# VH-VL binders against Metalloproteinase inhibitor 4 (TIMP4): the designs that were tried, part 5

Target 1, 195 residues: Metalloproteinase inhibitor 4 (TIMP4), of Bos taurus (Bovine) (o97563)
Amino acid sequence: CSCAPAHPQQHVCHSALAIRAKISSEKVVPASTDPADPQKMIRYEIKQIKMFKGFEKVNDIQYIYTPFDSSLCGVKLEANSQKRYLLTGQILSDGKVFVHLCNYIEPWENLSFLQRESLNHHYHLNCGCQITTCYAVPCTISAPNECLWTDWLLERKLYGYQAQHYVCMKHVDGSCSWYQGRLPLRKEFVDIIQP

## First folded at step 1 (VH-VL)

Design s03 (framework fv_sotevtamab)
Fold by ESMFold2-Fast, scan of step 1:
Structure s03 (fold): chain C 195 residues (1-195), chain A 118 residues (1-118), chain B 112 residues (1-112)
Amino acid sequence: as target 1 above (195 residues)
Amino acid sequence: QVQLVQSGAEVKKPGATVKISCKVSGYTFTDYYMHWVQQAPGKGLEWMGRVDPEDGDTKYDPKFQGRVTITADTSTDTAYMELSSLRSEDTAVYYCATEGLYYGMDVWGQGTLVTVSS
Amino acid sequence: DIVMTQSPDSLAVSLGERATINCKSSQSLLYSSNNKNYLAWYQQKPGQPPKLLIYWASTRESGVPDRFSGSGSGTDFTLTISSLQAEDVAVYYCQQYYSTLTFGQGTKLEQL
């Protein structure tokens, strides 16, 4: 399966929900109530710890659904584990929560301090900003509300330093620029991104 | 097993500040919200606020906002509730309680009596 | 701010008889997307912290005797004890968790 690249901020802005959860169990279920449909899904029972986005549609989530096959962008999560996940996803018309490989799904421990802070305070307020991926030079802004995302250009990674340590923040005049927040607490990281 | 142990009783004068602790054991401290609840003698339960120990995010009831500060220290698995500008009406038992999976507070501390008198 | 009102303030019930406690919210606690009511019930005995009995309006907490049941939806909720036992003498509180957190004023259940 193929996914368009998206910054963590874009994933939060474009998803219907964002939660922190553990996976308690898994079960293979039919994809629809139509018995002629041979497609299957995996239903994960979750232990929801915190919701960052989705309060207007659902307050608590007991189950999430993902396609069974990886070719259909199904995601595999570790069940009955102490592992915590950040999960983003969609809410289907029947109220089911749907997640797949093209959503932002990350072990919680892999998130930076800025990302954890941004889930609570920054991402949802700055969804008016446009983040554009740079693949080559020249790469220049085409609108004042645009931030250029350079992880692929500089590190050849989908989620590099910029994805982990910057948020595209909207200023009072309507323009946007990268905000680094607090400096990383650990100084072993090399700052390769221009502010 | 899951257990919340609170600090001992306090006697304070009006205008003072009190800080009580809630030591956590038996689960991962950063996984669930920690709530604080006030109960005046012979009265009902009043929610004061909560902290997310993972990121320090707090929410307070408007009645206590401005006087209450709830914090969490992940190095010692301890939550704190600090109440300032104490008055006689603040004489109460204060409880910490952990929020379970479905927002029900399923584990409570033993309570800390705070007496405010001259 | 959601206001929770319990009734009665106190009641006396004979051993073996049914006890019924009501709880009313100032706005609906039913969330249409998940079809759940954000309502819990607690029991508190003198000198002890509260004990969670029921969450999601009707789901009994593990270890709670089956004589305790919760019912209702939207704005009107009921806690029922089908056959009162001596150890059930306590104050009972409803609590909403739909928007922040608010307790009812409590209902004192006494043995008649």
Scores: ipSAE 0.016, ipTM 0.585, lowest interface PAE 6.1, mean pLDDT 85

Design s04 (framework fv_sotevtamab)
Fold by ESMFold2-Fast, scan of step 1:
Structure s04 (fold): chain C 195 residues (1-195), chain A 120 residues (1-120), chain B 112 residues (1-112)
Amino acid sequence: as target 1 above (195 residues)
Amino acid sequence: QVQLVQSGAEVKKPGATVKISCKVSGFTFTDYYMHWVQQAPGKGLEWMGRVDPEDGETKYDPKFQGRVTITADTSTDTAYMELSSLRSEDTAVYYCATSYDFWSGYPDYWGQGTLVTVSS
Amino acid sequence: DIVMTQSPDSLAVSLGERATINCKSSQSVLYSSDNKNYLAWYQQKPGQPPKLLIYWASTRESGVPDRFSGSGSGTDFTLTISSLQAEDVAVYYCQQYYSIPTFGQGTKLEQL
């Protein structure tokens, strides 16, 4: 299974759905109603706690579907537990909610305060911004609405400090830049940035 | 054993502020929305707003926007409703109630109600 | 913004007879993507909080007697009590949750 890297903001912007949910059960089901189709899926029964995106297509979600095999980008979720997940995904033509390994799927406890706030207030308003991943230097903006994502370059992580603590915000003039929110000033940070 | 227990009756003068509490037990407080509903004497039910205890996000009915503040304290599993600039028309029983998500907004567990009387 | 209108305002029914309460919404509360009607019914007795009877227009809440049933779709909904019992004397409210929740004005059900 191969996935293009995407910032959490891009996942929310490009997904049809974003929810917070617990997984109550799992069941292996046929991928289609065609008896000749050998493909299987896992159907997770969910307890939907909150929806951040998807209101115009689906409201109360009872089930989500994922491929059975990890080679087909199937995702494994912990069922019958108190574990909460942020789930992003697509809504198929028949109304089924589909999730896979290339979606943003994260234990809720792993999300930063800014990410949780951005799900409610920032991500959906700033989908007009372009987030571009930097793999090497030099890395420069090519458009005013572009934010450069440097977690791979600086930390060799898909989701590093920038993904966790910044949102790419659109200004009234149409340009975009990284917004950190309001974090307490730390002596170490101030000493490095302020000469 | 799901229980929502509200604070006791209040008597206020016009222009005052009232703050009512709703203590929750028997479920995970942060998994459910906490709603507040007003019922004036002899009249029907009016939804005021709700809070998500997990993150403090609120949504209010426009009729109460600007006068009502709904909050939640996860350390004590208690939701609050504060109503300012009280008028005699605010005399009512106020209910807290809970539902598990916004679009399943049919509260299925209710507190006993708190009578607020506003008079000179 | 969705206005819920109930009819009648009051109704008197003899024990064992059928009671029918109607509810009309100013716009459809049927969501085409999940094919659900975002409509609930509550019972309220004097001095008590409302009690959920029906949700999704026709799904009976656990513990609610089977004489209570909900029907309808879109903008027109009905709560039916097939055989009135003495304890059913109450005010009944419909409520939509398709948008910001709104309640009907209530229907007072009395024993004839």
Scores: ipSAE 0.015, ipTM 0.568, lowest interface PAE 5.7, mean pLDDT 85

Design s06 (framework fv_sotevtamab)
Fold by ESMFold2-Fast, scan of step 1:
Structure s06 (fold): chain C 195 residues (1-195), chain A 120 residues (1-120), chain B 112 residues (1-112)
Amino acid sequence: as target 1 above (195 residues)
Amino acid sequence: QVQLVQSGAEVKKPGATVKISCKVSGYTFTDYYMHWVQQAPGKGLEWMGRVDPEDGETKYDPKFQGRVTITADTSTDTAYMELSSLRSEDTAVYYCATDLHYGDYAFDIWGQGTLVTVSS
Amino acid sequence: DIVMTQSPDSLAVSLGERATINCKSSQSVLYRSNNKNYLAWYQQKPGQPPKLLIYWASTRESGVPDRFSGSGSGTDFTLTISSLQAEDVAVYYCQQYYTTPTFGQGTKLEQL
């Protein structure tokens, strides 16, 4: 299984769904209605705690689905525990929620305070910004709405300090920049930039 | 079953302080903001502020800032709203409310309301 | 503060007829980055807390009858009840949540 790198903000922006949930049980199910198809999926029964994105399409999610095999990017989640997960994923045409290893999936306890706050108020609202991964120097912006993501370059990590402690925020003039820490409400932010 | 249960009606004298409670059940208290909304008799709704029960962070409307204190007790899954220096204009029904869909400010769950009467 | 103004203050509509309530914000509540309007509608009956009907200007809350619909964008919003039923008699409030939440003054809907 190979995943293209994506910042947490990009995962939230590009996913159909982002939720916090506990996993109550798991069950192996057929991947299709064709009994000759040997492919399997895991169906996790969840206890949805909060929805950050996707409420326009689904409200109460009882199950999520993932491929059985890790080679097909199947996700292994800890069932029947008090562990909370941040889950991002897609909503299929029949309403089923599909998640896999290349989605943003993280134990809630591993998320920074800024990431938790950003899931509620910032990531979804700043999807107009472009986050570009820096792999080598020189690395410079090519457009004013661009934020350069340097965790790979500086720390050789997918999710380093920048991913955990910064959000790429759009200013009223259409430009974007990294913001760390306490974030103003959308109106205060716009008002500060429009003096 | 998701439920917000508020404490009972209060009668206070001008200058007093009132503290009303909102006990949550049916969801994880620390996962959602708890908001307080005032509704004066025959008037509309006014947002007072909110608390994040996970870390105690608060935000207040400037109209109430300085007189209102919103707190959360995670050991009892109870939020509180304390309003000091009461005036007759504070006579109102006070609601606790939360947004379980996005964790934002569109309130899908409300307490039953607490009437606070301020009279001399 | 964003000021929310509803019109009319009161409205009388016959059963089965269409009711429309308007809401204007003093500033746009459309966030361009996600193309969402931070606008909700509530129904309140005497002695009860408000009940959420619509959020994101046009998304109907689960369990709310399909005769309720929200429309509009930016600063001008409408709540429509396509065919008034007796149980719809109530006060309706709009609310913005683009910034610190503010509510409209309310529209009292009565049956003719």
Scores: ipSAE 0.006, ipTM 0.469, lowest interface PAE 9.8, mean pLDDT 84

Design s07 (framework fv_sotevtamab)
Fold by ESMFold2-Fast, scan of step 1:
Structure s07 (fold): chain C 195 residues (1-195), chain A 121 residues (1-121), chain B 112 residues (1-112)
Amino acid sequence: as target 1 above (195 residues)
Amino acid sequence: QVQLVQSGAEVKKPGATVKISCKVSGYTFTDYYMHWVQQAPGKGLEWMGRVDPKDGETKYDPKFQGRVTITADTSTDTAYMELSSLRSEDTAVYYCATKYYYDSSGPFDYWGQGTLVTVSS
Amino acid sequence: DIVMTQSPDSLAVSLGERATINCKSSQSVFYSSNNKNYLAWYQQKPGQPPKLLIYWASTRESGVPDRFSGSGSGTDFTLTISSLQAEDVAVYYCQQYYSTPTFGQGTKLEQL
């Protein structure tokens, strides 16, 4: 499985769906109706807690689907637990919600305060901005609506400080720049605000 | 058809504990949160907390936290609300209620009939 | 905590006339990502549980007569009964579900 690097904001902007959910159960199912097709998928039954994106395309999300094999970018989620996930994904032509390893999938508790706030208010509104990953110096903007993403360059991590604490914000003149937002708050206070 | 049926009225002394039941039918009990709401005489509605019947996860309003315990029994499709250290101010009608909409942020579309708890000496 | 405040506390309206109940939230319950207001209206008659009438500020619950309508956005909301019927005499509550659920204090609607 090989995933192109994408900032959390890009995941939300490029996905058809973003939700917070618990996983109720799992089941291995055939990938197609052809009984000779050996490909399998995992179907997770979910309890949807909140939807951040997808309202116009889906009403009740009962199940999400992911490839069985990790080599096909299948993702393993913990079922029958209190663990809550942020899930981003696509809606297939038959209405199935499809999630794979290259989507943004995180335990909710691992998200920063700004990321949680940005799922509600910032990411969706700033999809007109371009986020470009910097791999080497020099790294310079090529358009005014561009934000340079330097986590790989500075921390050698896909999701470093910048991914966790900044959003690429569009200004009235069409230009974009990084916005840090509010400083992190106590966990209990964040949990009261975010649910 | 969806029904939430609560246990009958209770009269308790100050300091006692009360446990109210809410039996569900007409839907899959484990698919939705069960909430509890208090309504004191002449007052409005106050959310107390909720339970996820699938895994027993609870969340309580800080006003009731420490005195309230909400549980679910999946073998009988019954939710419970237990309130300890009762005071006269706890005299109220208690409702169970559930959200049947696509996510947990929806309104309460099904309610139990209510249980009157009277706390007096 | 989001505080919900209703006005008036009580209202008397003649049969066939319009009834209007207002609800204000201490902070916005409008969610910009989905363009929805997390606001519901309930009807409660003596000895009965609340009955959901309106959700998403303006969407009427199935089976609720079309004389009931909801309007407003952000912090200011209105429930309107276009032509009062005798069975509409009740207490009405607004509720936000943007965060931990909170209710207004209620408005008692009586027949004049």
Scores: ipSAE 0.006, ipTM 0.561, lowest interface PAE 9.9, mean pLDDT 85

Design s08 (framework fv_sotevtamab)
Fold by ESMFold2-Fast, scan of step 1:
Structure s08 (fold): chain C 195 residues (1-195), chain A 119 residues (1-119), chain B 112 residues (1-112)
Amino acid sequence: as target 1 above (195 residues)
Amino acid sequence: QVQLVQSGAEVKKPGATVKISCKVSGYTFTNYYMHWVQQAPGKGLEWMGRVDPEDGETKYDPKFQGRVTITADTSTDTAYMELSSLRSEDTAVYYCATWGEYLPYFDYWGQGTLVTVSS
Amino acid sequence: DIVMTQSPDSLAVSLGERATINCKSSQSVLYSSNNKNYLAWYQQKPGQPPKLLIYWASTRESGVPDRFSGSGSGTDFTLTISSLQAEDVAVYYCQQYYDTPTFGQGTKLEQL
């Protein structure tokens, strides 16, 4: 399994669901109703749910599903653990919540103050913005609603300081730029996003 | 420092119920699961179950046939393990145990409580 | 339920010599996505609770002497004591935490 890189904001915007939950149990279940089908899924029982996105499609979530094999982008979550996760995912046609490796899945304790705030207030309001990953220079804005994501360029990380501490925010005129909330601005970011 | 202090040894007759306590100090009780492990000479170490002190959720090993009940009292930072319908095979040392990371390998153990079941 | 089997059941080693204890799981405890083995080793002396020595198959717990090391992956694991000291006489247990926790039956390490 391989995944296209996506900023946390893009994950929230492109997912049907975003929740915080603990994993209470794990069970291997059939992927289909055909007993001869060898494909399996893991069903996780979840608890202590806080929903950030998905209210319109699901009222209560008891289980989430993921492929059994890591080669099929299956995710291993720590069941029988007190670890809290941020989970993003899709809602299948039968109402099941589906999560895989290419979704944004992060221990809650690892999320920055701005990321936690953005889940409640900022990410979903700014889905009209486009975030473009910069891998090398030159890297320039191609549209006014675009924010340049420079974690690979500056830190060689998928989720560096910018992903953790900035939101690509839409202005009244339809343009977008990086917003830092209550955190200090890093000068190296200004040099790249505002040449 | 983290300490798990268990109640004293118990002698019970077959068919009785025993309730063992584990009082914690040195960390926030609601942040970690509390597990119970049985050590009988013939069986080795057996995980019995655990409780989440934050919400009281429990998980048990089916081997105990519904005889075990694990609870937590957050007002006293004390976990309990109750084992009913005692048999001679339940004679064992019982440990409470917890972990410093979020997985069930065990950094911290109580001193153990010997339960003897005899007629 | 993952079954853990240790070998040998007992082992006698002279002071200063190497001791090797093996542990086999009935199913792999390696999670391929994070490349971690969900395996721990404990030391237990008479009248005491088990003491954690190794977790993640090879990571030594703080305060555990360098002579203790863990190795292996998947289903086959080894605990090695490079130079036995008198205080190492104890029973050793392996434990998996990939699924519901299960322990090996134990290996008794004695001094020759």
Scores: ipSAE 0.006, ipTM 0.526, lowest interface PAE 10.2, mean pLDDT 85

Design t02 (framework fv_tixagevimab)
Fold by ESMFold2-Fast, scan of step 1:
Structure t02 (fold): chain C 195 residues (1-195), chain A 119 residues (1-119), chain B 109 residues (1-109)
Amino acid sequence: as target 1 above (195 residues)
Amino acid sequence: QMQLVQSGPEVKKPGTSVKVSCKASGFTFTSSAVQWVRQARGQRLEWIGWIVVGSGDTNYAQKFQERVTITRDMSTSTAYMELSSLRSEDTAVYYCAAEGYSYGWFDPWGQGTMVTVSS
Amino acid sequence: EIVLTQSPGTLSLSPGERATLSCRASQSVSSNYLAWYQQKPGQAPRLLIYGASSRATGIPDRFSGSGSGTDFTLTISRLEPEDFAVYYCQQYGSSPPLTFGQGTKVEIK
């Protein structure tokens, strides 16, 4: 299996759903109702904690499905664990929620504060922006709605500092630029830090 | 999916240089990074450095920084690792490995090139 | 740099037995970007597990990875004769440089 690089924002924009969940169990199941089809899938029973995207299509998710073989981009998740995952994925024609290796799947504890905020407030509102991966220098803007993604070029990481701490944000004039995030402070906290 | 084929074994005298090649399939080379690691007989894997193929940017382990140069030729889909001022303790199998956009693990690996440094 | 320490150095087991290999990191590995490789004499390393727990293409289901943060484990549920080899963990999460553990040799008892 191989995946095109995609920024977390692109994953949220291009996925049918994004949720935070724990995995309670796993089971190997047939890939289709055709008895002659030897393909298998893993079905994970989840404990859905929060939904960030998908409200129009599903209200509550009990199961997610992934290919059994890693060659078909199957993903292995820890069942019966305290681990919380961010899961992005698609909804198949038969209503199954499908996740695979090329989706954005991260332990929740690995997400930065900005990424957690962006799941609620920024990513899906800025899907009109184009995020372009820089593979080589020179790397320059070709359109005003474009943000250049340089984590691979600068850090040799798929998800480096830029992916963790910036959102490609659309401005009122239709242009886009990287935004570092401004988190609202409740009055109680402002009073504490400014005694 | 990329396949990596390395150049054949080398026998070198101390103080000379060796240049090992690593030829990739054409489809994913420009979007990949090529890693170089070595392993002396019975020893652990030792990271030498990498090159980001698209940019030509390199990063070298501190131990090798003054003696190693990693380059690539995009027209031939080939990466190179040149190690200079060879010592007998540089005798090892040298591997290249691809680090494509598969979240940073190394797959595939080249078959390895034995470099023997002896007088 | 993150230092990876594998234990034990050598596991002497018989075919059919369970093998449990440990890899400890000197600091937390971001995103659980931890891989396991198998190396047989005279061969290049073979990717077994990436992201701490995901099996690579073509890897038998008797191999499994677990753990997070600083403590990682590779488990082989039932050793086959072909599984006697050296196993290395490798981190690719926190920053360059990339680092490998020193290896655990699984040998016939």
Scores: ipSAE 0.005, ipTM 0.466, lowest interface PAE 13.3, mean pLDDT 83

Design t04 (framework fv_tixagevimab)
Fold by ESMFold2-Fast, scan of step 1:
Structure t04 (fold): chain C 195 residues (1-195), chain A 121 residues (1-121), chain B 109 residues (1-109)
Amino acid sequence: as target 1 above (195 residues)
Amino acid sequence: QMQLVQSGPEVKKPGTSVKVSCKASGFTFSSSAVQWVRQARGQRLEWIGWIVVGSGNTNYAQKFQERVTITRDMSTSTAYMELSSLRSEDTAVYYCAAGYSSGWYDAFDIWGQGTMVTVSS
Amino acid sequence: EIVLTQSPGTLSLSPGERATLSCRASQSVSTSYLAWYQQKPGQAPRLLIYGASSRATGIPDRFSGSGSGTDFTLTISRLEPEDFAVYYCQQYDSSPRYTFGQGTKVEIK
């Protein structure tokens, strides 16, 4: 399974929905109504806690679907637990909500304060911005609405500090730049940076 | 502690120019748009223009377009507003402002203290 | 250009009373791009409401905004002594990018 790297903002922008949910149960189901199709899917029954994106297309989501096989980018979610997940995904032509490994799927507890705020207030509004991943130097913008994403370059991580603490915001002139938000101040952090 | 601190009051003769500074501290200057607004005594707030700090792009209200220049210096985290060909009706308090709220940068949630510019002969 | 007209020009009230301030736009303004500010003598303006109805951080719940299209309202449910000030509405939807109303002065009776 191979996924193009994408910033959390790009996942929200490119997905048909973004929700916070618990997983109640799982069931293996046929991938299609065609009885000759041997492909299987896993259907997860969810308890939807909050929707961040998708209001125009769906109200309450009862089930999500993912490929059965991990080689086909199937996602394994922990059912019958207290874990809350952020789930992003697509709505298929038959109305099924489809998620896979290349979507943004995270335990809610792993999200930063800014990421949680951005799901409500920033990501959806700033989908006009282009986020470009930097793999090597030089890395320069090619358009004014472009933000350069440097987590791989600087930290060798898909989701480093920049992905966790910045959003690419569109300005009134149509250009974009990184917005950090207000950081929660801790004595330890303040003492290191501003003694 | 995010704040904008402006330069002190100015008294200018008609036909000259004035350059007001606005120094940012306690937030990411490079991700900000700095707004300039003025207010004459007893009058409404009047928007002059803005600069998007990261790009250097500016936009000016049509009324000021021919006389105003807004710039910034990344190394000092300072924005500047220069108004030329001063007239007595340019006498006002000039404010810089920025949005540093959760994605609502177009609303001005931090303000400088204001700089009084007096134009008199 | 979008012209914002505020009414009344002056509102004379006592502490504890409700204040209702109007802002009318010459053209339709998206609710996402209307704000209200409070200004006290000698001070810079303070953001109260953005997006027509969202309260800014630290602003008491007695302040509320409403409206859409061309008609917007700021309501102060029970005036406190510190609320006597001038209030301005602002649009940031259309050219010129930002315009302000002329202000409503809320003064002690």
Scores: ipSAE 0.000, ipTM 0.450, lowest interface PAE 16.7, mean pLDDT 81

Design t05 (framework fv_tixagevimab)
Fold by ESMFold2-Fast, scan of step 1:
Structure t05 (fold): chain C 195 residues (1-195), chain A 121 residues (1-121), chain B 109 residues (1-109)
Amino acid sequence: as target 1 above (195 residues)
Amino acid sequence: QMQLVQSGPEVKKPGTSVKVSCKASGFTFTSSAVQWVRQARGQRLEWIGWIAVGSGNTNYAQKFQERVTITRDMSTSTAYMELSSLRSEDTAVYYCAAEDFWSGYSYFDYWGQGTMVTVSS
Amino acid sequence: EIVLTQSPGTLSLSPGERATLSCRASQSVRSSYLAWYQQKPGQAPRLLIYGASSRATGIPDRFSGSGSGTDFTLTISRLEPEDFAVYYCQQYGSSPPYTFGQGTKVEIK
């Protein structure tokens, strides 16, 4: 399986759901109600700790579903552990919560302070911003509501310093720019974003 | 299913250059990074460099920086590694490998079959 | 650059036995970004484990990885005839260059 790269903010904005949860158990289940369908899914029983997005569709999530095979973008989560996960996903037509490898799925302890804060306060409020991945220079703003994402360009990483320490924030006039939080700006980042 | 298919074996004289190709199929080439690694007989794997296919940006190991050039051709989904000023010590099997761009990690899920480059007088 | 040192250089074992392979890093590997590969003569390496402990698709459950920081282990719980090969660890926790260990050969005694 392959996935288009997406910033954590884009994942929260484009997902129907974002939660923090522990995984209690797992079970292999049929993918559909058709007895002749050989496809399988893994159903994880979760203990939902906090919801960041999805309140309008669901309030209490008992199970999440993912494809059985990693070649079909199935995700493997540690059941019956102390691990807490940030999970993003979609809500299917029958009400099931569906997650896969192309969603933003991260052990909670791996999230930076700003990412944790942004899940509560910033990401969902700034979904009007466009985040564009920079692959080469020159990389310039093409619209006022655009923030340039440079982790691949500068660090050859999907989630580098910028993804961990910046949020793309929408201003009153509709324009967007990176909000750093408390850390000093790196020179390389400033040279690309703020000419 | 992702596949990487490399060009055939090369025999070169010292001081010349060699260009090895790596043709990709079965994945989104533009969202991938293609890595180059070599292995001399009985030796460890040695990382040479990579190219981010979408941008064409490269990064090379310092040992090879003066002699290696990695490029790609988007229209044919092919990456190339050219090594110049060949020495007998460059005799090795050269591999291309690719990782899932989405993961942002550099472990290598998919490998080409390898290209033997022999440098001899 | 992080230097990876594997031990032992050679493991001579019989089918059915347990193999334990070590990989030690000269510096702490960020986020346990360490992979294990299997290589048979004349073939390209095959990914076994990534992220120190996650099995790659299609890899039998007799292969397991563990460790963090500077000390990592690959375990093969019950050797099959097909498992006799050279095994390499690789770190990808730092920005390039990505480095490999020198390999551990698992051979039939």
Scores: ipSAE 0.000, ipTM 0.425, lowest interface PAE 16.9, mean pLDDT 82

